# VH-VL binders against o94398: the designs that were tried, part 2

Target 1, 243 residues: o94398
Amino acid sequence: IQSSKPLSNSTPLKGCSVGTILIRSPILTRQPSEFEKSIYKYNAELWNELSDPLPAEFYFKKGSVGEKDWQERQKTLKGKESPFETIFGKERKEMESNKLLDSATHLQSRVTEADTKNDERSTLRSLDKSLYLLVKKSKSSGWQFPNTPVTSSEKALHLLCQDLLKNILDENSLTWLVARHPLALLKTEQEKTFLLRARLLNGLDVPNLQNVYDWVWCTYDELKNKLSPSSWDSVKNILSDRL
Key: E = the ipSAE of ESMFold2; O = the ipSAE of OpenDDE; V2 = 0.75 times the mean of E and O plus 0.25 times the DockQ between their complexes.

## First folded at step 1 (VH-VL)

Design mb3 (framework fv_maftivimab; at its last look DockQ between E and O 0.02; V2 from the best seeds 0.00; counts 0 for: pae E 17.3 > 2, placed apart)
Fold by OpenDDE, look of step 2:
Structure mb3 (fold): chain C 243 residues (1-243), chain A 121 residues (1-121), chain B 106 residues (1-106)
Amino acid sequence: as target 1 above (243 residues)
Amino acid sequence: EVQLVESGGGLVQPGGSLRLSCAASGFTFSDYAMNWVRQAPGKGLEWVSTISGSGDYTYYADSVKGRFTISRDNSKNTLYLQMNSLRAEDTAVYYCARDTYEFWSGYFDYWGQGTMVTVSS
Amino acid sequence: DIQMTQSPSSLSASVGDRVTITCRASQDISNYLNWYQQKPGKAPKLLIYDASNLETGVPSRFSGSGSGTDFTLTISSLQPEDFATYYCQQYDNLPTFGQGTRLEIK
């Protein structure tokens, strides 16, 4: 366990900036592939068929959504249909509709209003992916991670980053710095920026940003289109679609 | 139209204090960082201080650090510069200038006409 | 602090002349350089931002170039109203200005 010597306080980081990779974590699970869906369906059916018939009351509260769903599934299974036949049968269309078998209970769409409107300022978009905050400091500036210049060596980078987050986020936004040390050094032709990783804890509450010209919440795939090539190259291996 | 009007300049003795004001109009004041830039008679421009749109961030030149305080009242669209412990070298025309950034000091697209501060015994 | 050095400190030229003013930074400032014009008794006016972008309303005879440490302001054909003092300003860090270049009529 090589004790990484604390970088000695001595070099005034004059001319450097501190920035944050602020992440809204995924809220939803990833969408399974078609193959995975098929496997899951098969396994579910198989387990259902192989399960000893216990009273439904053992597994489900009477009147519960789970009971209703189970009852509906049982209606389909009482037929001599093999799990394989059920997977390829007419019922496939109904399962694809993300509708619970009970007409009274529907799963919420994985697609949000923010997705539909392509509201890139919202943290309620792309719920199955991580979102990364990018900002413009001015009309002429490119998209960049939130950052502030290091003007003094007296304040630790993580404190500067906290101040930055406090400055750009509303009072209701909760953030957590993952570490006190920089994750990466962003070397652009323009600036050296130490990037610290932070997480938005209340991702369902859309923050209003302040003290920036504009902002966007980008998926990993969208970052490459917004960031400069140099910036992207610096972070592409550190970030992911689901972080 | 964007307008910046400085006031509060005058004659003050060394060690004295003065408060400058800059009244802003024609734009959303809180959306822009504001700057003070001074110019001694017959000399060049010197950046003095910057304050972010919200007022949460302030920056100072080393020459004025600890003596000057930049502040703003967004409800009044007014920028302030409290100058304490004034020195002869602080004699200058003081300009307020609008930044193109909200929380950083960048380039200054609008300037006031300036107010003269003279520090003399 | 980043030091900005302008050259020349003063320049005499005639109407119609091509004029070039240079600004050198003590370190690499990328394109974070602006140019201002100041006439006597007036506030400075922004001419060029981010090394090469012409501010709205500024005549096209003004142009900026450069990156890193060396920058140039060019007036392609000097007009009578262009006689003034010009300043470069960096904002890679805390803002600093060059000492200025006084452009006088020959």
Scores: ipSAE 0.007, ipTM 0.495, lowest interface PAE 10.5, mean pLDDT 83
Fold by ESMFold2, look of step 2:
Structure mb3 (fold): chain C 243 residues (1-243), chain A 121 residues (1-121), chain B 106 residues (1-106)
Amino acid sequence: as target 1 above (243 residues)
Amino acid sequence: EVQLVESGGGLVQPGGSLRLSCAASGFTFSDYAMNWVRQAPGKGLEWVSTISGSGDYTYYADSVKGRFTISRDNSKNTLYLQMNSLRAEDTAVYYCARDTYEFWSGYFDYWGQGTMVTVSS
Amino acid sequence: DIQMTQSPSSLSASVGDRVTITCRASQDISNYLNWYQQKPGKAPKLLIYDASNLETGVPSRFSGSGSGTDFTLTISSLQPEDFATYYCQQYDNLPTFGQGTRLEIK
């Protein structure tokens, strides 16, 4: 029977940090068909005659169609803007602007207040794309994935990441580390940062961050302009615009 | 107190060379990317070049690429701009400006007072 | 390059006036836009970063708004020290500045 000392004793390992690529997954996977829109409108009208609106979970779909659509769009766009991109983009705008589409009052809007304000701190922005969390530790710090020094070689990296995420989110936030192994390594001359991937499971109910100077939720395309070139090169093939 | 002081400006003939310096104080110099921004007399601002905190990454405006070289000496807290093959259109006040990130973070929070470079026959 | 176009090129106003300066990008730059103030013979000063955030020490009469391609700088009640030239600057790619807007005493 040995004595246990407090686990608050920490000596940082030289030049080692662990960080987390925290992803808010896309909430909208595809535009509903005209049939699906009429079903949602009919159900919304029925529930509007009743007292309560439909649960938000009913309106949100997850499917594989979005991934196939993204892959085909990338193939089409490789050379130059195609006639199909122009047609699909115009059709999407027409659907969203149609008076009939506006009359489906209980269907959640695909364009949010955060989208119109370009509110980069909101997880409600770009509901059809993945968002990645970047933080600043101080005003003078650059944008980084959330990270913490490795304080002891005895604690597993994924546990340090969970502690990190609980420290910057509230204790009730639900995050999922997709794998217990690092997905990427960020190197500087002075420091190595092992990155683990996690998904935010909170849906649309995500608290503001704490214990950071500032934060942003970035799309894939926005990461390139915020991360250092070496950091971007280390992660660009691992991350996806629509995952 | 963050302070940036440029020096090395002056009159130079077309085709000549000049080296600008920017002495930095009041902050940990190597933690910040640094920039040169110029302003021709009576004209607007033009970004010229950026160098990362370590010095490993450099970027140049197309108008100066191949003629200007940005560098830094972190042991002396000094930013440099070597300007070769100078042209009349390079005539400007040259400002040293600090980025808020050791890599490019997108904005210039502290500026020096500038040094004048005049390129004329 | 991303071209930034400011409007107007110059503006005459009185102390106490509300002033609006606009900036248009040649492509969508999200909110990656800053505003600077420059007085004659002086270096530029950062006023607003990321389209709408005031830099430390900037008076609350300054505000910025916009996203995508269209941005505005507003001074709600002009003060004598606000007569200067104002520049927008994007950083979605290699930095470019607008041509400037001179704000002069009427």
Scores: ipSAE 0.000, ipTM 0.401, lowest interface PAE 17.3, mean pLDDT 73
Fold by ESMFold2-Fast, scan of step 1:
Structure mb3 (fold): chain C 243 residues (1-243), chain A 121 residues (1-121), chain B 106 residues (1-106)
Amino acid sequence: as target 1 above (243 residues)
Amino acid sequence: EVQLVESGGGLVQPGGSLRLSCAASGFTFSDYAMNWVRQAPGKGLEWVSTISGSGDYTYYADSVKGRFTISRDNSKNTLYLQMNSLRAEDTAVYYCARDTYEFWSGYFDYWGQGTMVTVSS
Amino acid sequence: DIQMTQSPSSLSASVGDRVTITCRASQDISNYLNWYQQKPGKAPKLLIYDASNLETGVPSRFSGSGSGTDFTLTISSLQPEDFATYYCQQYDNLPTFGQGTRLEIK
């Protein structure tokens, strides 16, 4: 029996790779610049005058502990039914968030032992910046984002990325895929790699990587010195230390 | 004056356990990654395991994963290899070997004299 | 695993001869190759590291060359104390050794 199938929008993925941009978000907020301090002051004054909340992004950089605490407090307040519980629920949650932030700053110095030793294999370095995971497949291989070949065209890219993360991190490590679609496509003379964005949720626990020859956790500024020029050019505008 | 002295080898029955030690002297032990390399009687060399200078990072040959554990005590300048579930094919002279740097660099500049492990009934 | 193949498996030569031993990697290992000498009943000794660098204390008659997949160890003028088995070893990934070349004096 002859059968013709209509043109499919399915692109064969076999022969391509899937990879991940795995990010450790800042654990501590950075010291605000004078400009940022003026913005915080302005927004706080404006909010007090209007009695309305301002977007968290004016106070904190995206993904920071402070931004998450702020968003949690706003969400808790918005979720309350009674005006009385809304007011007292906000106060209680604000106290809890402030206590957690105080506890975090009390327990963690901005300069860690990993910073002093320049231990690039630790996630406890540069706590006020984002860290990005790079791996080596062998000593002669260049630094690259973790990746694996697509062997089955039936399995979705985000599921393959989750399998990759489970393969290189232990079972105690928690990750979050920010989106199911690729953030970037890296093209080399050998292959195409679809990169998905993921966040490491380990906090202060340092993961021991497995099934790789070597690894480093790099700040944004350090990526340009480790990635190939073509890979850096492909990702530099979609990654930001200030995001 | 760099010296590595292995000990703990002997005759064990299949399924048994044995712990090897390597006493290091003449250098700052914690500055160097350390290795175990074995050689079966009349055969070639086989790398078994590596541990970083800090002890935080370890690597194993596929043939020993899950059965052998490499460790070190930098306060005692001693390297260890805990061998469990031993098989006849684990019979070999086990050498302690120093790596070039604190993290695994991959070449072995100083070797101990070896200790014989025989797995036989 | 990266497989290392040495040639020949054994070799007999006279004192003063130039001897060459070859080593082939199953894939490109750049220059991440070492050569070791093992005398009967003794531990191996590092001769050459990073394909061509002579280890301290090793006689200058020993030299290494090659990159990628093909490597050579040369002894320019064989001495009686050079009777030994020679091993190549890659360290581009988890270390693997060649099967060894046994060198005997005629």
Scores: ipSAE 0.486, ipTM 0.757, lowest interface PAE 2.4, mean pLDDT 80
ESMFold2 (binder alone), look of step 2: mean pLDDT 93; pTM 0.946

